# Designs tried in a protein design chat: VH-VL binders against o74379. Part 4

Target 1, 220 residues: o74379
Amino acid sequence: MSFQQRFARALDVGYKNFLSKDAVRNIFAYDNHLRGLVQKECKIHQTPYRVPSDLMVQSASDPARANLFNYSSQLVNHDFFFSGLISPERPSADADLGAINLKPGIDASFGSFGELKSQMVDVGNSVFGDGWLWLVYSPEKSLFSLLCTYNASNAFLWGTGFPKFRTNAIVPLLCVNLWQYAYLDDYGLNGKKMYITKWWDMINWTVVNNRFQATRIESL

## First folded at step 1 (VH-VL)

Design f4 (framework fv_cilgavimab)
Fold by ESMFold2-Fast, scan of step 1:
Structure f4 (fold): chain C 220 residues (1-220), chain A 122 residues (1-122), chain B 112 residues (1-112)
Amino acid sequence: as target 1 above (220 residues)
Amino acid sequence: EVQLVESGGGLVKPGGSLRLSCAASGFTFSNAWMSWVRQAPGKGLEWVGRIKSKTDGGTTDYAAPVKGRFTISRDDSKNTLYLQMNSLKTEDTAVYYCTTEGYSSGWYFDYWGQGTLVTVSS
Amino acid sequence: DIVMTQSPDSLAVSLGERATINCKSSQSVLYSSNNKNYLAWYQQKPGQPPKLLMYWASTRESGVPDRFSGSGSGAEFTLTISSLQAEDVAIYYCQQYYSTPTFGGGTKVEIK
């Protein structure tokens, strides 16, 4: 299913108390624009037109394909961001079962979920320019931590590729889009803190937990 | 509006196989956790199993009575959920309902199909 | 597996009177860190699929009349219909989603 088809309800109604339907439509319009740019770059570099995640990995570390990397990476980041949110299709659905399994690790790494929230709000609000804030997990160290990436950069490159040769592999579990096009319409330039605070209430912790549980198998 | 339509039910002999389908519309199927719940004639509700969305790992879980015999799968391109039932027993006779689990979260069953009857007898 | 026990098995109530259904879980379905009870209630009328009435023990699903209310915490829960109407004749099921989903045996509500 296309990105737009998978999140069709968000386009219709937005995310109540978080992102207006106009803000969602603007983000999706940008996503569609990026897909057109990916097609153009694939043709220029004679690269087979594949899913964004494959293109991102293939173009990584190749300066000649920096545009292809940036565009495909941003598409991957969009998908990860939206797939981590509680769907607007059933706004009455309260689902934080994943928080149960995550609590011991979150407590050990940050002290509490409340402290994690405070740190994400403060760190995210302090990001200068455009980027992404990630909650990541290190299987080697059994530690959760926060990571900032800038522009179209992502946390996937540290956790993908050749896992058996990685000593500092991290796995992304959750991210928030800190590009201005994500929050300006609803929150303004000075509203990033409120945007992140409202985003926190939309996190699908069951998704976060399932991403985390997958790492538990791989770390062994 | 949300709609779930089950099909594929019928009469089958013990030891036989049957495949149920559930056609979904009115919501983003690919983000939803989907379950099968059955109800034997005149009896209560019994959860059969679930399949999570691909973003949540796409894993399946089964109730003990059906584990090893039943397989749940999904085709997000067709907005369709499947239940493959093998080695059927008389005890599997029931109306089978397709249900959603609240957007890959919430775990309560917010939408239900009309059900399809499976009768296992000689 | 968490075992759900409902009482009574059947209940006859006069129109306009209160109906009370009890549900007990074999272990607590309250998660203390988020203070939520992982419990839902369903209504099933003859020949129809179940319909969600209540989730998180006390939150009414959209479109459900306010005469339906849920209460309780931990391992003991109650569904109350304050003024029974003819259309409320049905079998009611509780369900926990704290772990692998399990349902109560059902309570049949009939007019006296």
Scores: ipSAE 0.000, ipTM 0.425, lowest interface PAE 17.4, mean pLDDT 84

Design f7 (framework fv_cilgavimab)
Fold by ESMFold2-Fast, scan of step 1:
Structure f7 (fold): chain C 220 residues (1-220), chain A 121 residues (1-121), chain B 112 residues (1-112)
Amino acid sequence: as target 1 above (220 residues)
Amino acid sequence: EVQLVESGGGLVKPGGSLRLSCAASGFTFSNAWMSWVRQAPGKGLEWVGRIKSKTDGGTTDYAAPVKGRFTISRDDSKNTLYLQMNSLKTEDTAVYYCTTGRFYSYGYDYWGQGTLVTVSS
Amino acid sequence: DIVMTQSPDSLAVSLGERATINCKSSQSVLYSSNNKNYLAWYQQKPGQPPKLLMYWASTRESGVPDRFSGSGSGAEFTLTISSLQAEDVAIYYCQQYYSTPTFGGGTKVEIK
């Protein structure tokens, strides 16, 4: 099922108290634009069109395909961002269930969920220019931590050999889109802190917990 | 060893008020989500409400029959959970249990012995 | 609210016999994104608080004997005691935690 089909309800109604339907539509229009750019890059480099995650991995270490990497990485980031949000169709009570299982690890790493929220708001608000803020897990260290990536960069490739000097695997669990196209219309130039604060209330902790439980990544 | 000890139960007239306490020990109370569950004499279990840890927002949730009449609060310095019951009705007569899940089972794995509240004229 | 209905209200079985308790929810308690059923089972003996037996419909709580098993999905669930022992005489409750928690009416298990 396409990206737009998977999140069709969000296109219709937005995310109440977080993103207007117009903001969601603008993000989806950009997503569609990026898919056209991926097709163009695939033709230029004689690369068969595949799902964005495959294209991202295959182009990651090839400087000649930097545009293909950037566009496909951003599409992967969009999917990860939206799939971590409470669906407009889902009862809010469901979103808190995953927090129970995550709490011991979050408490050990940050002190509390409240401290994690405070750190995400402050760190995210301090990001200069466009990028992404990630909650990641290190199985080696048994530690949750925050990671900033800029432009279209992502947390998925840390520990897979890109960059190759990072040998320890980290697992992305959650991200927030800190590009201006995500928050400018609803929150304004000085509203990034409020955007992140409102985003926090929309986190689907059950999804975050499933990602945590499912992944035991090992760098080869 | 986890211990939950309820107190404050007793006889109260319809329309009256009563405050229950639950003293917790053997775990980090300040980080735990706490709940109240009641059981009318000879009847089944009924969830009353829940309070999240202050670090997780300190928000409360209530079952429909008690919403607007009961208030859950906590005092982390005393490791104590409270249930303030106002506008009591005869159907509120029950043993009230303090309970928590230790953030691993998703059910309630720790329960107190309960305290009896009787609402009668 | 999601309404939980248990059957039978009471069940008499002989020692070593299989006991089966049913639980029905008025709505599905299966969360499709993680394929987990938000359903727990409790055991309560006279004068004691309830004890958690099972969570996620079929995951046994630590220390609970393997003769207890849970099955089912969506809106229909079963707790089975494969070989009833004297200490299993109790009232059993199912509970959903998919939304605001609600309990079934209970099933009393007695020795025949």
Scores: ipSAE 0.005, ipTM 0.459, lowest interface PAE 12.5, mean pLDDT 84

Design f8 (framework fv_cilgavimab)
Fold by ESMFold2-Fast, scan of step 1:
Structure f8 (fold): chain C 220 residues (1-220), chain A 124 residues (1-124), chain B 112 residues (1-112)
Amino acid sequence: as target 1 above (220 residues)
Amino acid sequence: EVQLVESGGGLVKPGGSLRLSCAASGFTFSNAWMSWVRQAPGKGLEWVGRIKSKTDGGTTDYAAPVKGRFTISRDDSKNTLYLQMNSLKTEDTAVYYCTTDYRYFEYSGAFDIWGQGTLVTVSS
Amino acid sequence: DIVMTQSPDSLAVSLGERATINCKSSQSVLYSSNNKNYLAWYQQKPGQPPKLLMYWASTRESGVPDRFSGSGSGAEFTLTISSLQAEDVAIYYCQQYYSTPTFGGGTKVEIK
């Protein structure tokens, strides 16, 4: 399904106790604006319109296509953010942490889920300007950690570049959108801490767990 | 439930005009790129044209055989796509499908949602 | 325009046997920068609209059985049905989306 189709219910009713319908509408309006900008950049570069993740990867190391990278990267980040939320059409049982296998690793890396929450709130609230906060996993180090990226930058390409041994690769598991357009409507300029706190309650841990398990399947 | 429903097909004389409609539901129509694809009786599929979302400029593209004769438009307030067909020829006889080249979280040229089609017959 | 040519025009296959459909483009639909082929496959049953089966030449659309597989690169592509079922009787079309969309002429798959 398309981005709009997968999240049509959220656009219709918002996320109760987290993002109003108007806030979701504003984020989607920006997403749509970025799609138009990607279309223009594709024409400039005489390139067929492709999935944003492909455009992001192929433009990442090309300074001549910095705009195409920024716009496509932001679209990828939007998808990852919304895909990690409990949708308005899912039952509350989808939030049950009892079925996930993340706890041993989270406990080892942060001490507890409560401590991870506290660190994400504090780190995210400390980000100056626009960006994204990520929970990432390093298979080589067997370590979960937090990563901040600024503007349209992302965790998908972090540390990958052209490594000969690929030992510093990280896998993004979860992110929160820390651009002002994401929280300004519902929380105001000084409400970023509350926004992140409310976002925590909307995390779909089944999705995060599946993303983590995928790192094991690929390592086999 | 995602669906597309075409209407407006019928019998028209050569040189005549006809407008087709496509009613969209179950997805955010205003964000979608919409296309028309036709199929002559007993023949294969032929792309007719497309219209981009308003955010992407609202521009249209057409296949060579229909360029200058057909016009694609949309009414986002009604979630409806239109195909205005002018100067109709017998070779325009076909089932016309409304479809979207909107897949996953991006637009593409692969058509993932289709209507049931509406028959246009151009005959004297 | 990129011209798509399918072969054979029709194919009769026994239940449980392999069906192979070929598609050739007049020019490459492989974008070297991302190593992706802009090629899709559709299934159309009598009285129904086409249904997307495959995109990026070899990626199955959600819900499509694993007996359907796509292969090929550049200008020559194949759709394979490993074990034909009664429900697979249909006309199959390839389509390129590297430029302005164009479809192949179709291949009718029937039970022998």
Scores: ipSAE 0.000, ipTM 0.426, lowest interface PAE 17.7, mean pLDDT 83

## First folded at step 4 (VH-VL)

Design g41 (framework fv_iratumumab)
Fold by ESMFold2-Fast, scan of step 4:
Structure g41 (fold): chain C 220 residues (1-220), chain A 120 residues (1-120), chain B 107 residues (1-107)
Amino acid sequence: as target 1 above (220 residues)
Amino acid sequence: QVQLQQWGAGLLKPSETLSLTCAVYGGSFSGYYWSWIRQPPGKGLEWIGEIYHSGSTNYNPSLKSRVTISVDTSKNQFSLKLNSVTAADTAVYYCARDTYRYSYGAFDIWGQGSLVTVSS
Amino acid sequence: DIQMTQSPTSLSASVGDRVTITCRASQGIDSYLAWYQQKPEKAPKSLIYAASSLQSGVPSRFSGSGSGTDFTLTISSLQPEDFATYYCQQYYSYPYTFGQGTRLEIK
């Protein structure tokens, strides 16, 4: 399925009490525009059009492909953001039930889910300019932490294949879009804190939990 | 027409490094991905990795710790090095061109293959 | 990694027969599937790309179909030169992966 087809209901009705259908439509229009730019860059650089995550990895260390990296990275970030939200067709997820395998680690790293929420709201509200806030996990340290990236940058490349980040490999579990195009129309220029607070209630903790479980080696 | 010609060492002992080179004739080296694929005798195909003329690489995760693909654009050549070989690395190794037409890809041109045998 | 499974693993047929080989992906790959023909002691030859597009110079008796997870290669009227091993390959995601192969033998 395409990005628009996977999130067609959100495009139709929005996310109640979080993002209006007009805000979702504007984000999707930008996403579609970026896909056109990715296709153009792929032709320029003679690279196959693949899933955006593969294009992002391929272009990450090549300054000649900075545009391809930025566009594909932003598409990956959009997909990760929306796939972490509860569907408009479903009731709000119970964080304790959905996050059953996350809870011990979140409690150890932040004190509680309530404290994690407070920290995400405060850290996200303090981001100057456009970017993304991530909840990440370090398998080496068995530690959850928060990471800010700016513009189209992402948490997927940190510690994997890149010498600077090798010793601090991290796995992204959740992100929130802190670009003005995501929140300006519904929340205003100074509404980032309320936007993140409303976003918290829309997190699909089952998805986040499944992402965390994927970091484990389970054999039988 | 475009042709790929490959060469390199055929007989190796365990722990040695496998080294193969592929040269591109009759067409543009720039603007394509160039891959290495291997096939153990009587068995199926396994993709090793690819390189773009700029030097950007993608590797099969199963081999990433042991494999290096490099390019020499001035000679229209690309090369495979595989470290710490074992008997499991015995295979015919092929170089190939990825053709990408309107975002569709496939290995449209292949080298003749190089048999690499790893034995004591 | 995306696992590619071919069926059957071997097939016996006669000249003039209609032959069908199937390929199944462990997850959706859209139309990013290629088919190759390999004769003994030769490099593989590209037949089909994008699930259904015929490579230049490949006879029209070869055709490909399918999308998502299930794919088919068909040879409408088998010729003597078609006895070979056939492989499918996904190029949707890295690493590229191949099916285990289908060996087409003379009956």
Scores: ipSAE 0.000, ipTM 0.393, lowest interface PAE 22.5, mean pLDDT 84

Design g43 (framework fv_faricimab_arm2)
Fold by ESMFold2-Fast, scan of step 4:
Structure g43 (fold): chain C 220 residues (1-220), chain A 121 residues (1-121), chain B 108 residues (1-108)
Amino acid sequence: as target 1 above (220 residues)
Amino acid sequence: QVQLVQSGAEVKKPGASVKVSCKASGYTFTGYYMHWVRQAPGQGLEWMGWINPNSGGTNYAQKFQGRVTMTRDTSISTAYMELSRLRSDDTAVYYCARDTYSYSYGAFDIWGQGTMVTVSS
Amino acid sequence: SYVLTQPPSVSVAPGQTARITCGGNNIGSKSVHWYQQKPGQAPVLVVYDDSDRPSGIPERFSGSNSGNTATLTISRVEAGDEADYYCQVWDSSSDHYVFGGGTKLTVL
């Protein structure tokens, strides 16, 4: 199903106490604009149109397709961001139960969920310019950590550095969009800290937990 | 028929902790943020922080950071505000209040009756 | 530290119009909420998001917000309107809600 179809409810009502209906619609309009740019880049480079994640991977190390990479990566980041939020239709899910398999690892890496929240707010608020803040997991180190990526960069490819025969060293679990188009309308230029604080309360910990569990299945 | 009912008045010694409860009824408890506001005798209103009853997430005013803890029990639709290391200037009426339905910074549409906390020797 | 400034008191005769101001730097870019508080009672929301009224609040209560000043207007004032009135905004730069100092409305 399309991006808009998967998040249709958010277009209708926004996210209570986090993102207004207008802010969501502006982000989705930009997402649609990027999809048009992806189609144009695919035509220019004689690349068949594919889902954004495939296009992102295929263009990642090709300077001639930097635009295709940037546009595709941003679309992947949008999807990951919205997929990590509690549905407007299901605000009553128990967050503590949702994070049940994450808690021991978060406690070991950050001390507590409260400390993780404090660090994400502080780190995210300190990002200068546009980017993304990620919670990532390293299966090799059994360690959770925070990662900042700038502009359209992402955590999906960060751990590989270069696609050339490297194993992915990190798995993204959660991200927050720190581009100005995401928070300026509702929070203002000086409102990034509050935006991140309210975003924290919208995290779908069941989704984050399931993403973490998937890293364990791969090790079987 | 939305209502917030708070626990009764308390008298505490300096250095003690106080825990005020706020029981919600007539609406979906987890659907609305809960704020805590205090008012010293003869003074104005002062915001202390909020809790999201769905997630348990909190946001505290800087002045109270390290001394205040906000929690909730969804099984009994009750929010709690605990203030530690009490001083005489913590003497105030403490209110819980429900955030309005809003995607921006909401108003407080329903208020508890208030809990008088007196801190004296 | 964001500050909201209200006059400490306003006096009006019954049937007249009361105007209570709330001053703040660039307050017109923020959503302003207004509360009525009578002695010994909890505050009551009378105007929210600059100009909207909760159900049950008389239409003689209205609000406006532009530039550096928000205003609560009470038309055809009644003795029962005598109370303290507080304005409130969320200030994103300080990450908290700010209340004005309150205005005592006296109906004489």
Scores: ipSAE 0.000, ipTM 0.431, lowest interface PAE 15.5, mean pLDDT 84

Design g44 (framework fv_faricimab_arm2)
Fold by ESMFold2-Fast, scan of step 4:
Structure g44 (fold): chain C 220 residues (1-220), chain A 121 residues (1-121), chain B 108 residues (1-108)
Amino acid sequence: as target 1 above (220 residues)
Amino acid sequence: QVQLVQSGAEVKKPGASVKVSCKASGYTFTGYYMHWVRQAPGQGLEWMGWINPNSGGTNYAQKFQGRVTMTRDTSISTAYMELSRLRSDDTAVYYCARDTYSFTLPAFDIWGQGTMVTVSS
Amino acid sequence: SYVLTQPPSVSVAPGQTARITCGGNNIGSKSVHWYQQKPGQAPVLVVYDDSDRPSGIPERFSGSNSGNTATLTISRVEAGDEADYYCQVWDSSSDHYVFGGGTKLTVL
């Protein structure tokens, strides 16, 4: 299924109390623009296109394909962001209930889900320019932490030995899109704190919990 | 040498399901995506979806989402396409086709002979 | 959804050049593939990635793609070229393949 087909209801109604229908449409228009750019770059570099995550991995270490990496990485980031949100029509479980396997580690690393929320709001609000904020897990260190990546960079390749997953690798569990195109329409330039605060209420903790229980990063 | 051989013609009643097979030979089955394309009598080609035989991952066209299921059996190099809740307008020749990773964007270089599925009361 | 437009039919005399067009919004940014289908047979790939030919396809078959139009060109047309021709692209926005409606080439 295409990205737009998987999130068609969000295009129709938006995410109540988080992203307006107009904001969602603008983000999806940008996603669509990036897909056109990926297709063009694949044609130029004779790289078979099927799945953005495979393109991201294939282009990651090749400076000649930096554009292909940037565009495909951003598409992967979009998918990870939206797939971590509750459906517009479904109520979300309380974080404590939905993240049952995460709670002990979150409590140990941050003190509570409330403290994690506070830290994510503060760290995210401190990002200057465009980027992404991630909640990540280090299996080697048994540690949950926050990671900022800038522009189209991602947490999937962070701490890995491309092309192979390494022992010191981190596993991304959750992210929030901190590019201006994500929040300007509904929140304005000075509204990043409110945007992240509202985003928190839309997190699908069951999805985050399942990602934590997985041993590897899943392809799109 | 490279060949895709499909199962024989089927006649079904509305509401039934049909499962078409496509047996690959002469190449590494798991190395290439398999696509399904249909063609109604006197009409053009219509893409239905693909399966990655290595992972089992699928991608279906929106029109068929919820009615089509694509699977494979790597032990016999065979792909399957099952279409449920058949309607009379599902009457068509169904093709399997291999894409090729040697092209910049995959084209369908090898096609099965086609399977005629007729849906009538 | 993305749409590819082909003329329903094209007629050409033997030895002349046939040109079959495939119209699509900004199709020049996409890779276009072309298939030949004779009555009662499965399609055969004749041109891929806009202008490349598979092994076994004669040099008479060529392609181009720019702006909003891709073109399949068949030079020195033979009676055996009479068939339906389909253009195809991968549309990354919808994550699916799109076929044109087909063009019947008649060699008179």
Scores: ipSAE 0.013, ipTM 0.619, lowest interface PAE 8.1, mean pLDDT 87

Design g47 (framework fv_ebrasodebart)
Fold by ESMFold2-Fast, scan of step 4:
Structure g47 (fold): chain C 220 residues (1-220), chain A 124 residues (1-124), chain B 108 residues (1-108)
Amino acid sequence: as target 1 above (220 residues)
Amino acid sequence: QIQLVQSGAEVKKPGASVKVSCKASGYTFTSYGISWVRQAPGQGLEWMGWISAYNGNTNYAQKLQGRVTMTTDTSTSTAYMELRSLRSDDTAVYYCARGRYFDLSGYLEYFQHWGQGTLVTVSS
Amino acid sequence: QAVLTQPPSVSVSPGQTASITCSGDALPKQYAYWYQQKPGQSPVLVMYKDSERPSGIPERFSASNSGNTATLTISGTQAMDEADYYCQSADSSGTYVVFGGGTKLTVL
């Protein structure tokens, strides 16, 4: 299933109190434009066309394919961003379960969910230029932390782009899109702080918790 | 207790299609990918492809890209692998296996949990 | 087109150390993984990320990955270790999973 098909509901109605239908449509139009650029880069470099995540990994270690990396990475980042949001129809009883399970780790790392929110708003608002803010988990340190990546960079390939060469492995759990095209339509140039504040209310903590719990599955 | 339970053995004629299912339990289905690996009688393991239960993204082995389709049904925690235009050399035991935590690369690092296998025999 | 090359068979006497090699151009950059398969059974992960051992796998199993060759080592080999062993890694781009051809370990 295409990216637009998987998020058809958001395209149809937007995200109430967060992103208008027009803003979502504009972001998806840009996503589609990037897919066309990916196809062009694949043809130029004689690289078989694949899903963006494969192209991102393939191109990460090759400076000659920097454009292919940037475009495919941005597509991956879009997917991760939208999949971390609550459906446009506000749910329901199970959202609290995810937050409850994360609470001990969040408390240990940030002091509270309220403190995490405050830090994400402040850190995200302070990002100079375009980029992404990530909530990540370090299994080695048993620590949640915040990571900023710039332009089309991401937390998935933090390090050398090959898992074998990464030191201080991190697991991305959540991100917010801090490119101007994400917030200009609804919030304006000076509205990034409000955008992040409204985004917080749309976080699907069950998704975040499921991503976190996957790092802790024990063999038995 | 993590389990992957596959559908039963199939006998197909050349040119037909087969669809094998893999029902997952004991973990959050959408947090992991599912790979499909086949093994012809007396032969080695051959990776067929991977699907993300998280977003439905797929990555297929090059030699199978025109003939294989992988899907998931999140409501039943079930993965499917459909192979079309069957040939006699598609006779094999087909395994599903759970990959590592969410992987955007389409490449799964290792397979700790495997289904019991489904024998597909292609003959006429 | 990536290939992982294993010897088709290795024989060892009970109590001795067995070594199974896996060679490929991607191994300097990609992790190696090892599976044990007994007749009529699904594969079992015995080593992962070059040298890590899953819970429940005996301590006599160990592995390494150096240069373009990964090695599975079984010390104090027992009759129950007789099986086919497969290495697994990826192509150089990390896009495709690749299995070695398998090694039949005979303990006699």
Scores: ipSAE 0.033, ipTM 0.631, lowest interface PAE 7.9, mean pLDDT 85

Design g48 (framework fv_cilgavimab)
Fold by ESMFold2-Fast, scan of step 4:
Structure g48 (fold): chain C 220 residues (1-220), chain A 123 residues (1-123), chain B 112 residues (1-112)
Amino acid sequence: as target 1 above (220 residues)
Amino acid sequence: EVQLVESGGGLVKPGGSLRLSCAASGFTFSNAWMSWVRQAPGKGLEWVGRIKSKTDGGTTDYAAPVKGRFTISRDDSKNTLYLQMNSLKTEDTAVYYCTTDTYSYTLGAFDIWGQGTLVTVSS
Amino acid sequence: DIVMTQSPDSLAVSLGERATINCKSSQSVLYSSNNKNYLAWYQQKPGQPPKLLMYWASTRESGVPDRFSGSGSGAEFTLTISSLQAEDVAIYYCQQYYSTPTFGGGTKVEIK
C-alpha cells in the first residue's frame, strides 16, 4: 500500500481538531516532491532506487550523497509521523489505556503522561528553525527521553532499527513534525505550542505502545 | 544495464484487441512511474498514458483519444508493464514505446525508452 | 490541454554553425511555487527511440554534450546547438509536463 493510499482518508477529511485537509494535502504534495528528488539523486549518483528507509541508511555516511540522505530521511520521518496518528474513523483509547505497557516507564522518566505532554509542548515550542521532536527509548538505560533533530535529521540513525548507527542504542517511538510547512497554514508562525498541544490528542497510543513492545522482542 | 524491451505488436483489424508488454531490467521497477508513448509512421510523439508506482498511489492516467479503450497495468513481481488495447482504430497505428519517469511526476521527463513495438491497424 | 508549437518544421545548418529550435506553449509551464519550467527536449534519430536531452528547460541530461543548451521561461523556449556535428542530424521534440504530457510537432535538423 502506498503512503497516499494508507492515509487516503486523512487526505479526504483531514484530522478534525488538528490538521485541515488542505494542510494534509500540502504536506502530501511536498512528500511527492521529495520522492521525485530522491529518484533524481539516485540517477545522478548511479544508486539503485530502493525504499526510502534503505536509501537513508545507504547514504547516511556519504557526504557526496547528502541530498539523497536528506530527501529520503524526510520521507521516512513523514511516514513515522503519520503512522503514529489515529485515523479519522477510528476511536482512540486515552493515553493510560492505549499505552498500558509504556505507563510505568513514562511515569519513571517524566513523572506522568501529563508531565510528558507539558515537556513535549515546551521543548517543541523552543525548537529554533525546522526539525522534529521525538520520544525515544534507551533499552540500555531503561530510560525514555526527548530528542530534537534538525532539518531532515532523524532518531533512527542512533536506534536499533539501524544497527550500523546504534552507538547510542535508542529507539524512536513517536515524533512530531516541526517544519513550518506542517503547521503554518493552520496555526501561523507563532502557533507551534497550540499545534503540538492539538497533535497530542491525535497520538495513537496503541501504536506507540506496540513500537515499545517491539523493542523488547528485538532485544532477545 | 538499464533496459526496457517492448513486445506484442503486430497486425490487427479495426475493432480488434492487442496486449503489449514491456520487460524492465537494471533499475528498481516497482519504484518507477511508467508511461506509454506512441508515434504514428512519419509523425510526432504522442503520450498514451501512465501508471504511478504503488508508493505514489498506483493510479493510471490516459490521453483523451485512448481513454476507455486502453488499460495500463503493471506486475512488479515480473518487472513488466502492460498496455491492453481494445476497440482498435486505424489511427492507433504507431510504434509504441515503453518509457520510464525515474524522476516521478514531479519532474515528468522520460529518461529511459524502449526500442518500440509496431502496431498496425488495417483491414 | 497545453498545445506545444515548434518552429521551424525543418532547418538546414552548416557543419560547425549554430542551430536554433523554438518551442511555444499555449500557456505558461512555469510553476511559481518552485520556479521551475516543466519542459523537456528530446532527440530522435531514424529508427531509434527518442533520447532525453534536457529537462527543467535548461538542465542537461547526463552524457549530453555541452554544445546543447536550453533557454527560455514561461511559454517560450529555445534549444540551441552551438556547433552542429554530423551526429546531431535528427528530429528534435519539446515536451511539457506541467499537466498531462504533450509534445511539439518536431523540428528536423539537417546539414546545409
Scores: ipSAE 0.000, ipTM 0.414, lowest interface PAE 19.3, mean pLDDT 83

